# VHH binders against q9y6x5: the designs that were tried, part 415

Target 1, 379 residues: q9y6x5
Amino acid sequence: LPPKLLLVSFDGFRADYLKNYEFPHLQNFIKEGVLVEHVKNVFITKTFPNHYSIVTGLYEESHGIVANSMYDAVTKKHFSDSNDKDPFWWNEAVPIWVTNQLQENRSSAAAMWPGTDVPIHDTISSYFMNYNSSVSFEERLNNITMWLNNSNPPVTFATLYWEEPDASGHKYGPEDKENMSRVLKKIDDLIGDLVQRLKMLGLWENLNVIITSDHGMTQCSQDRLINLDSCIDHSYYTLIDLSPVAAILPKINRTEVYNKLKNCSPHMNVYLKEDIPNRFYYQHNDRIQPIILVADEGWTIVLNESSQKLGDHGYDNSLPSMHPFLAAHGPAFHKGYKHSTINIVDIYPMMCHILGLKPHPNNGTFGHTKCLLVDQWCI
Key: E = the ipSAE of ESMFold2; O = the ipSAE of OpenDDE; V2 = 0.75 times the mean of E and O plus 0.25 times the DockQ between their complexes.

## First folded at step 19 (VHH)

Design ja11 (framework vhh_7uia_1; at its last look DockQ between E and O 0.01; V2 from the best seeds 0.00; counts 0 for: pae O 12.0 > 2, placed apart)
Fold by OpenDDE, second read of step 20:
Structure ja11 (fold): chain B 379 residues (1-379), chain A 124 residues (1-124)
Amino acid sequence: as target 1 above (379 residues)
Amino acid sequence: QLQLVETGGGLVKPGGSLRLSCVVSGFTFSSYAMAWVRQAPGKELEWVSSITGHGGSTYYEDSVKGRFTISTDNAKNTLYLQMSSLKPEDTAVYYCARVHYVYHSGRWEPFDYWGQGTQVTVSS
């Protein structure tokens, strides 16, 4: 039988939630599988970019999804969560579900993972759901497990996406123990439902399952605001993305705009595109704007209109608060093994290995995940 | 042509044991996972246990773990559920079902064929 893999993402699941809250279902999942305690994600630490990095193994500058909001100056096209269906934005890379879909006697399925409802390189999963936040987890789970159990050709790779605990993290802030405890309990219950469904269907033993996330969450405050309007007139630039990493498109001389912003706040770094630190791997793409502003952890970049978010993400990818976790279970994985850290781009070559797919060129290192796999030597 | 027939239900005291059987006709177990589900009065259907077609893996709802054992005899085309340490809350109609997704009543259902059910009553 061909190997099968289900990739699950709970958006905005901060790694240290596992230490600070109880997850009986997830812990059982981990007990019978593996855990990576911290996953270093890609900069910027946003939803669309990091989800695409997971399935491509590429830094954002390479796969071309460089933010949740993008602008292309040549075509004058915009990308956003409400406008993400144009293959133009996705075609700079080949995600794993496309690679899998193109194999003989295999098909891919997707329940609302970013990019899965778009034909990429003229290929779309045989089974997918159009993104709709109103659709329950149960319905998504039912569809994905139905496809895994009852498809021809058989579904060998599937994705499942859920918007929590990210939405709640934004609303309450990650330090709100009362509200976040409730939210995280629900997430754990959903994991319980997932496991139970797979067991019910007899899929559990033969299915590889990865549960992960794209980013964490940091606490924000009204006392930590950076108001750009105090530093520069809005007529001098177009804002492509705002916080905590602002993308600035100057309407006047770039140097003048830069000079007005460079000393705007001691809690914000201002970079010309060519001066963006190499460690971010966030330079070599035309979709990255001429000037980038990066707020310090917990600081919010605002205009005159104030944000109501008590939590946010998108900050420096070296910050622990931005890091998600990875847990996995199935024939490919050890039981009861914990690993300290991997890079998020390392997931792609691992998944390719599990599925027997030839990976496209990527930035991941297969060696970083060998200790998770039963068929590999751990050095 | 395809039929599932449950037997073995009855009245038992708390702490007692029962063995349910499900005789299958029209297909072979090796091709399908099988499941036991139950419905208590006034409650929704509840999954109890599953076994893979090859019989290599068994799964249980948390409330029955350690008390119930699912098994198959492929030569007899029979599914079993050995129940021990029975509790009043185990009282229900027990159904055997073939695991195969179908679209029914506006949603996907994991089971396509069911037996008529057998009544299990646990009472002092």
Scores: ipSAE 0.103, ipTM 0.648, lowest interface PAE 1.6, mean pLDDT 94
Fold by ESMFold2, look of step 19:
Structure ja11 (fold): chain B 379 residues (1-379), chain A 124 residues (1-124)
Amino acid sequence: as target 1 above (379 residues)
Amino acid sequence: QLQLVETGGGLVKPGGSLRLSCVVSGFTFSSYAMAWVRQAPGKELEWVSSITGHGGSTYYEDSVKGRFTISTDNAKNTLYLQMSSLKPEDTAVYYCARVHYVYHSGRWEPFDYWGQGTQVTVSS
């Protein structure tokens, strides 16, 4: 039997939620598998870029999904969460489900993972759900397990995406213990339901399952606003993305726009594209705009208005508040092993190894994940 | 012709034991995972236990773990549920079912064939 893998994301699950809240079901999952306590994600720490980095092993500048809102200067095309289906945006990389289903006697299934309802390189996931946030976790799980159980050729790689705790993190903020405790309890119950469904179907011992996330969440405040209109007139630029990393397309000389923004706030770094720190790996793509503004943690860039967000993400990827976790269980993984940290791009070559796939060129390091795997030496 | 037939239900005192049997015909028994599912009066169906085909891996819902044992006899195409330390809460109709998704009434369901059920009553 070929090895099988289910990759699950709970959006916006900050790594330290595991220490600050109770997760009886997730802790049981970890006890019989592995935990990576801290996953260093990619800059910018947004949903679309980081989900694509997981499945390609590439930095954002290399896979081309550089933000949740983008503009391509060559084609003049726009991308947003309501305009994300043009394969043009996704075609700078090959995600793992495409590679997987092109192997003989294999298929891929998807329950709403970003990009899985798009024909990337003229190849769409073999089985998929069109994105619809109103579809329950139970229905997503039922479809995924139906495809894992019934499909010919067999589904060997499957993905499952859920919007929480990200949605509630934005609404309440990560420091709201009462509301976040209720939200995280519900998520732990969903993990319990996932494990029980796999046991009921007889899939539990022979399916590899990764539970991870794309980013964390930080607390915002009305006392931490950067009013962009107080620094520069709207007529001098086109705004491609706003907060916490603003993407600025100058309408006048770029140096003049930079000089107007340079001292706007001590809580915001202003970068010309060539001056973006090398550690971000966020420079070498035409979709990255000539000027970016990077707010300090917990600060919100606004256009002459108050913010309604109590929590946000997208900040510097060195911030622990932006980091998710990774847990895994299955025949490929050790039992009861905890690892401190990996890079999010390391997940791709590990998944390729588990599935017996040749990875495309990528930024991950297989050696960083060897200790999680039973078939690898780790000393 | 595919058929699942449960036997072995009955009336038993709390703390007692019963052995349920499910004889199957019409398919290769060892090629499918099999399950026991129960329904108490006025309650939803509740998964009780599953066993994989060739591997014989067994799984139990939490409330029966340590009290119930699922097993098979492949030569007789028979699935068993040995129940011990029975409680009034175990009172239900017990069904055996084959684990395979089927489309039914607008939805995919995880069991394609069911037995008629056997009544288990735990009462003093």
Scores: ipSAE 0.685, ipTM 0.907, lowest interface PAE 1.7, mean pLDDT 94
ESMFold2 (binder alone), look of step 19: mean pLDDT 81; pTM 0.807
OpenDDE, look of step 19: ipSAE 0.006; ipTM 0.243

Design ja12 (framework vhh_7uia_1; at its last look DockQ between E and O 0.88; V2 from the best seeds 0.73)
Fold by OpenDDE, look of step 19:
Structure ja12 (fold): chain B 379 residues (1-379), chain A 124 residues (1-124)
Amino acid sequence: as target 1 above (379 residues)
Amino acid sequence: QLQLVETGGGLVKPGGSLRLSCVVSGFTFSSYAMAWVRQAPGKELEWVSSISGHGGSTYYEDSVKGRFTISTDNAKNTLYLQMSSLKPEDTAVYYCARVHYVYHSGRWEPFDHWGQGTQVTVSS
């Protein structure tokens, strides 16, 4: 039987939640599998970019999903969560479900993973759900497991996405112990449901399952705001993305705009595109705007309006608060093994290996995940 | 032409044991996972145990782990559920079911064929 892999994402699950809250179901999952405690995600640490990095093994500048909100100056197109269906935005890379889908006697399935309801390189998963936040986890899980069990050709790769604990993190802030405990309990219960469903169907032992996330969450406050209106007039620029990384499209001379912003706040770094730090791998794409503003951890960039978010993400990808975790279980993985850290782009070559797929050129390092796999030598 | 027939239910005291059987006709175990599901009075259907088609993997609901054992005899086309240390909470109608999704009543259901069920009553 061909190997099968289910990739699950709980949006905004910060790595240290595992240390600060109880997860009996997830801990059981880990006990029987592997854990990577911290996954260094890509900059910018947002949902669309990082989910696409997971399934392409590429940095943002390479796969072209550079933010949740984008603008292309040549075509004058805009990208957002409400406008993400144009293949134009996705076609700069080949995600793993497409690679898998194009193999003989294989198909892919997806439940609301970013980009899965878009034909990429003229290929779309044989089975997918259009994104709808109102659809329950149960229904998503039911469809995914149905496809894994009944499909012909067989589904060998599937994705499952859930919006929590991100939404709650934004609403309550990650430091709200009372509310976040409740939310994270629900997440753990969903993991329990997932495992139980797989066991019920007789799939558990033979299915590889990865549970991960795209980013963490940091605490924000009304006391930590950077008001751009105090530094520059709105008429001088177009805002493509706002916080915590603002993308600025100047309407006047770029240097003038830069000079007005460079000293706006001691808690914000201002970069010309060519001066963006190399470690971000966030420079070599036309969709990155001429000027970017990067707020310090916990600071929020605002216009002449107050932010209602008590938590946010998108900050420097070196910050632990931005890091998710990765847990995995299945025949490809060891049991009871814990690893300290990997890069999020390392997941792709690992998944390709598990599925027996030839990976496209990518930025991941297969060597970083070898210790997780039973068929590899761990140095 | 597919048929599942459960037997072995009955009345037993707490701490007692029962062995349920499900005779299958019309298909082969090796092609499908099989499951036991139960329904207590006034409660929803509850998954109890599953066995993979090849018979190498067995799974149990947490409440029955260590007490129940699922198995198959391919030569007899029979699925078994050995129940031990029975509790009043185990009182239910027990069904054997073939694991295969089917579209029914507006949704996909994980089991396409069921037996008639066998009553298990645990009481002092």
Scores: ipSAE 0.660, ipTM 0.892, lowest interface PAE 0.8, mean pLDDT 95
Fold by ESMFold2, look of step 19:
Structure ja12 (fold): chain B 379 residues (1-379), chain A 124 residues (1-124)
Amino acid sequence: as target 1 above (379 residues)
Amino acid sequence: QLQLVETGGGLVKPGGSLRLSCVVSGFTFSSYAMAWVRQAPGKELEWVSSISGHGGSTYYEDSVKGRFTISTDNAKNTLYLQMSSLKPEDTAVYYCARVHYVYHSGRWEPFDHWGQGTQVTVSS
């Protein structure tokens, strides 16, 4: 039988939640498989960019999904949560489900992973759910397992996305032990349901399962606000994205806008596009605006208003609070192995290896994940 | 036509044993995962155990681990559930079922064929 892979994301699952909360089902999954304790994600540490980096192996500047809110000056197109279906935004890369289903006798299935309901390079996932946050995890899982079990040609690559703990992390903040314990227990129960469903269906033995996330979460506070309206008038720029990485399109001379912003707060770095640190790999795309503002951890950029966020993400990808984890189980993976760190872009070439796919050019390093795999010598 | 026929139920004292059988016809038995599912009085259906196809791996829900053993005999097209150390809470109708999704009542359901069930009663 061809190798099969299910890729699961629980949005906003901070790596150290594993140390600070109880996960009996996830810990059993890890015990029988592998754990990567910290996955260094891509800057900016936002949902759409990092989910696309997982499935393309590319930095944001290379795959073109550079934020959750974007503007293209040439075409005058806008990208947002409610306007994400135009293939224009996604076509700068080829995600793994497209490569997979173009192989003979293979299909791909998707339950709401970002981009899977878009016809990227005129190719949409063979089986997919249109995004709808009201659809329960149980229904998403039921469709995925139905497609894995029943489809011909067989589904060999499937994705499953869930909005928690990100939604609750924003609402309560990661330091709210009582509420986050309840939320994370629910997520652990969902992982238990996933494993039980795969066992009940007889799929568990030959299915590789990756459980990962796109980013973490940091605590915010009303005492840590950066008020842009105190530093610069709205009329001088167009705001493409606000916090914690603001994307600024100047309406007047760029140097004048930069000078008004550079001393706005000691808790914010202001970068001309040319001066964005090389380690971010966040410069070489027209969708990256001429000026970006990067708030320090836990600081919120606002427009003369109070923030209602108690937790947020999007910060510098060197921050441990922004890092997710990766756990995996299945015939391709060792049992009981723990690894400290990989880069999120390394997941793509590993998945291509497991599936026997030729990876497109990418920024991942297969060697970083060799120790997770039974068929590789860990040197 | 597909047929699944359970036998082997009955009345047993606590600590006793039973062996349930499910004779199958009308499909390539070893190509499908097979399951035992039970329903206690007034309760919902509960998955008990599964075996994957091709002489495959066995799985059990927690309350029966170490007490129940699922197996197959492909030559006889028969699925078995060996039950030991039986408890009153094991009292239920036991069904064998084939694992294959079917669309029913607006939803995909994971079992497309069921036996008629066999009653297991554990009481003193």
Scores: ipSAE 0.691, ipTM 0.905, lowest interface PAE 1.4, mean pLDDT 93
ESMFold2 (binder alone), look of step 19: mean pLDDT 82; pTM 0.818
OpenDDE, second read of step 20: ipSAE 0.637; ipTM 0.887

Design ja13 (framework vhh_7uia_1; at its last fold request DockQ between E and O 0.89; V2 from the best seeds 0.83)
Fold by ESMFold2, fold request of step 22:
Structure ja13 (fold): chain B 379 residues (1-379), chain A 124 residues (1-124)
Amino acid sequence: as target 1 above (379 residues)
Amino acid sequence: QLQLVETGGGLVKPGGSLRLSCVVSGFTFSSYAMAWVRQAPGKELEWVSSISGHGGSTYYEDSVKGRFTISTDNAKNTLYLQMSSLKPEDTAVYYCARVHYVWHSGRWEPFDYWGQGTQVTVSS
């Protein structure tokens, strides 16, 4: 009876992988639904910020998850991907699963989407898995489908997160055709398993499914390193996050730190917080440090060390290599429609529309996604 | 009392047809998705087809699509599987099952009640 939505993320799925590799299962999914070929994500193009932007419709400065590593000088709190459970970090926004399960006769379920195991505004997802990367996709899917099928009050919004192809993209780089072909084939098989499970359970016709990602991946190299130690002594600053967007908390006068860094490399832009380009929407939050360093695509900021990574993300969100895709299928969506681009923040108001939820104030534009939806006039 | 009872199995030549029936009692039949699942000798259980409740959509695994048709008669609480163009690889015990998760053997399983099974044998 009530509209239902499953939101799936395959981390680090670069949009052009769809054109450069074979995805028989995902292509069948797209053929019977919709595709957005490029989703312009938010700066910085990192995992935690972009996953939270999808579910809040907000720029990072507005939802407060501004990086995968953060420091708050007033409270002395630290955030990292191994220390992410304090609601303090998440409480500057209201994610869609909180709004959803506060409605009469509705619940939300989550299999490891960032933030879903945290009590945000004293509300944790009605059903959830604590994050554990060793839990298989099959087990995550089985829990999600069990919750979608069995729960009372019914689960109307569910999230499912998988770490690939991001982990392999970092390890091999997106240009490693042999390894990435193997990794992406496994992901396509997982998409096939998802669709078959939903069909087997009789859920497929009446469940809206969005398959998307948070960012892409670009090739790195040992020949493209920016050594901060060659430009500035460690004693002059605290390093909050390193690469490819470094977050610098000066220990001395910040103009002195800025001047030591500004000519460090022609492949790095150095910004005082007030000078960060407006197009990044990345200024108006205390968690954004006084100085940020933004490496050019494919460059890695290091502390007098070699880099082991062959692929990375986090760069300027105008770069096509940082953009994911979005595909969707279900009663709310057209069949066989392809759309060129939306902003990642547009996904939230679209999801609120599908679920009949009143969106919180956000940066998305519902009009950008109207052409995907059967109940909307396309324009 | 909840029961699922399959009938209609038997021996059939390749290219032949059979109709399996599953008579259901003890629950509101139209409120649940129902499935046919089969097990060939020496193989694992394999999902064949499902029908959703309430005016149901039908789904088929690829190898049977176009040859098998799942349907219901809600007035008789009966699930059907019409099988045509049968092949030797369709030889299996066929079960009807109710789609509802149950905790069993250390995990959530998607089918909580099963019929006794009916043998379908396709051979010359």
Scores: ipSAE 0.733, ipTM 0.919, lowest interface PAE 1.3, mean pLDDT 94
Fold by OpenDDE, fold request of step 22:
Structure ja13 (fold): chain B 379 residues (1-379), chain A 124 residues (1-124)
Amino acid sequence: as target 1 above (379 residues)
Amino acid sequence: QLQLVETGGGLVKPGGSLRLSCVVSGFTFSSYAMAWVRQAPGKELEWVSSISGHGGSTYYEDSVKGRFTISTDNAKNTLYLQMSSLKPEDTAVYYCARVHYVWHSGRWEPFDYWGQGTQVTVSS
């Protein structure tokens, strides 16, 4: 029988939550499996880009999902969370579920993972749920486990996505211990539900399960705002994305726009596209706009009409507050092993290995995850 | 015709033991994961234990871990639940169920076939 893998994402689960809050169910999961304490995600540290990096092993410049809001100047198309179903945006890479389905006697399933409801390279997930935030975790879990159990050809790769604790992080801020404690307890309970369901169905021992996230969350404040309107007239540019990484499309000479913005705030770095730091791997894509603004941690870029969140993400991917974690359990993984750090792009080649898939060219390093796997030598 | 028949229930004192049996017919027993579930008076249905189709993996709800043992005899097409150190809170009707999703009443249910159940009463 082919190996099976369930990939679960709890959006916006900051890695250090594991150190600051109690997770009885997740800790039990970890105890019987493996933990990577910190996962360095890709820049920008946003939902769509990082989820796609997990399943492609690519930096954002390579897979083409470079933000939650994108604009293509050639086609004049827009991408957003409400407009994400055009294959045009996704076709610059091949996600793992497509690779999986191209194999014989295999199918894929998805519960609201980004891109799974889109035909990518003319292939859509064999089973999927259309994105709807109102659908309960229970229903998502029920569908995923039903597909894992009943499908023919068998589902060998499945994804499950959940919006918390990201939404609450935005609302309360990650430093609100009272509210976040409540929120994170619910997350742990959901993990308990997941594990119990898999045990109930007799899947637990044979199913590989990865629990991870796309990014963390940093505390924001009304005292840390960068108002672009104070630096440049709105008529001089089109805003493609706002905070904490603003994507600027100049309507006048790029240099003039740059000069108006370069000293806008001491808490914001302004880059011409060609000057974006190499470490971000965020340059070589036409969907990256001519000018990007990167706010410092905890600072929010606003316009005069903009509202403020108490938490946000999207900042420099080297910041610990932006880092998620990875836990895993199953026949492919050791028991009771903890690892310090990996890159988020490393998850893809690992998953390919587990599933016996030939990976597409990617930016991950399989060697970084060898210590997690029972069939590999740990160096 | 597919059928599951539970037996072995009864009245027992706290700390006592019972062994439930479920004889299945009409399908290949070893091809399916099997489960025990229970329903106590005034309570919802609760999962108790499962065993994988290959028989190599067993799972238990936390409250019964260390006390209950699920097993199978493929030659007899029989599922067992050995219960020890029974408590009053274990009082319920116990059902054996075949693990296989089925569409029912507008949702997918994880168990497509059930037995009639057997009553377990733990009382001093």
Scores: ipSAE 0.894, ipTM 0.963, lowest interface PAE 0.5, mean pLDDT 96
ESMFold2, look of step 19: ipSAE 0.729; ipTM 0.918
ESMFold2 (binder alone), look of step 19: mean pLDDT 80; pTM 0.803
OpenDDE, look of step 19: ipSAE 0.750; ipTM 0.917
OpenDDE, second read of step 20: ipSAE 0.753; ipTM 0.918
ESMFold2, look of step 21: ipSAE 0.660; ipTM 0.898
ESMFold2 (binder alone), look of step 21: mean pLDDT 80; pTM 0.800
OpenDDE, look of step 21: ipSAE 0.867; ipTM 0.953
ESMFold2, fold request of step 22: ipSAE 0.730, 0.666; ipTM 0.918, 0.900
ESMFold2 (binder alone), fold request of step 22: mean pLDDT 80, 80, 79; pTM 0.796, 0.794, 0.790
OpenDDE, fold request of step 22: ipSAE 0.892, 0.892; ipTM 0.963, 0.962

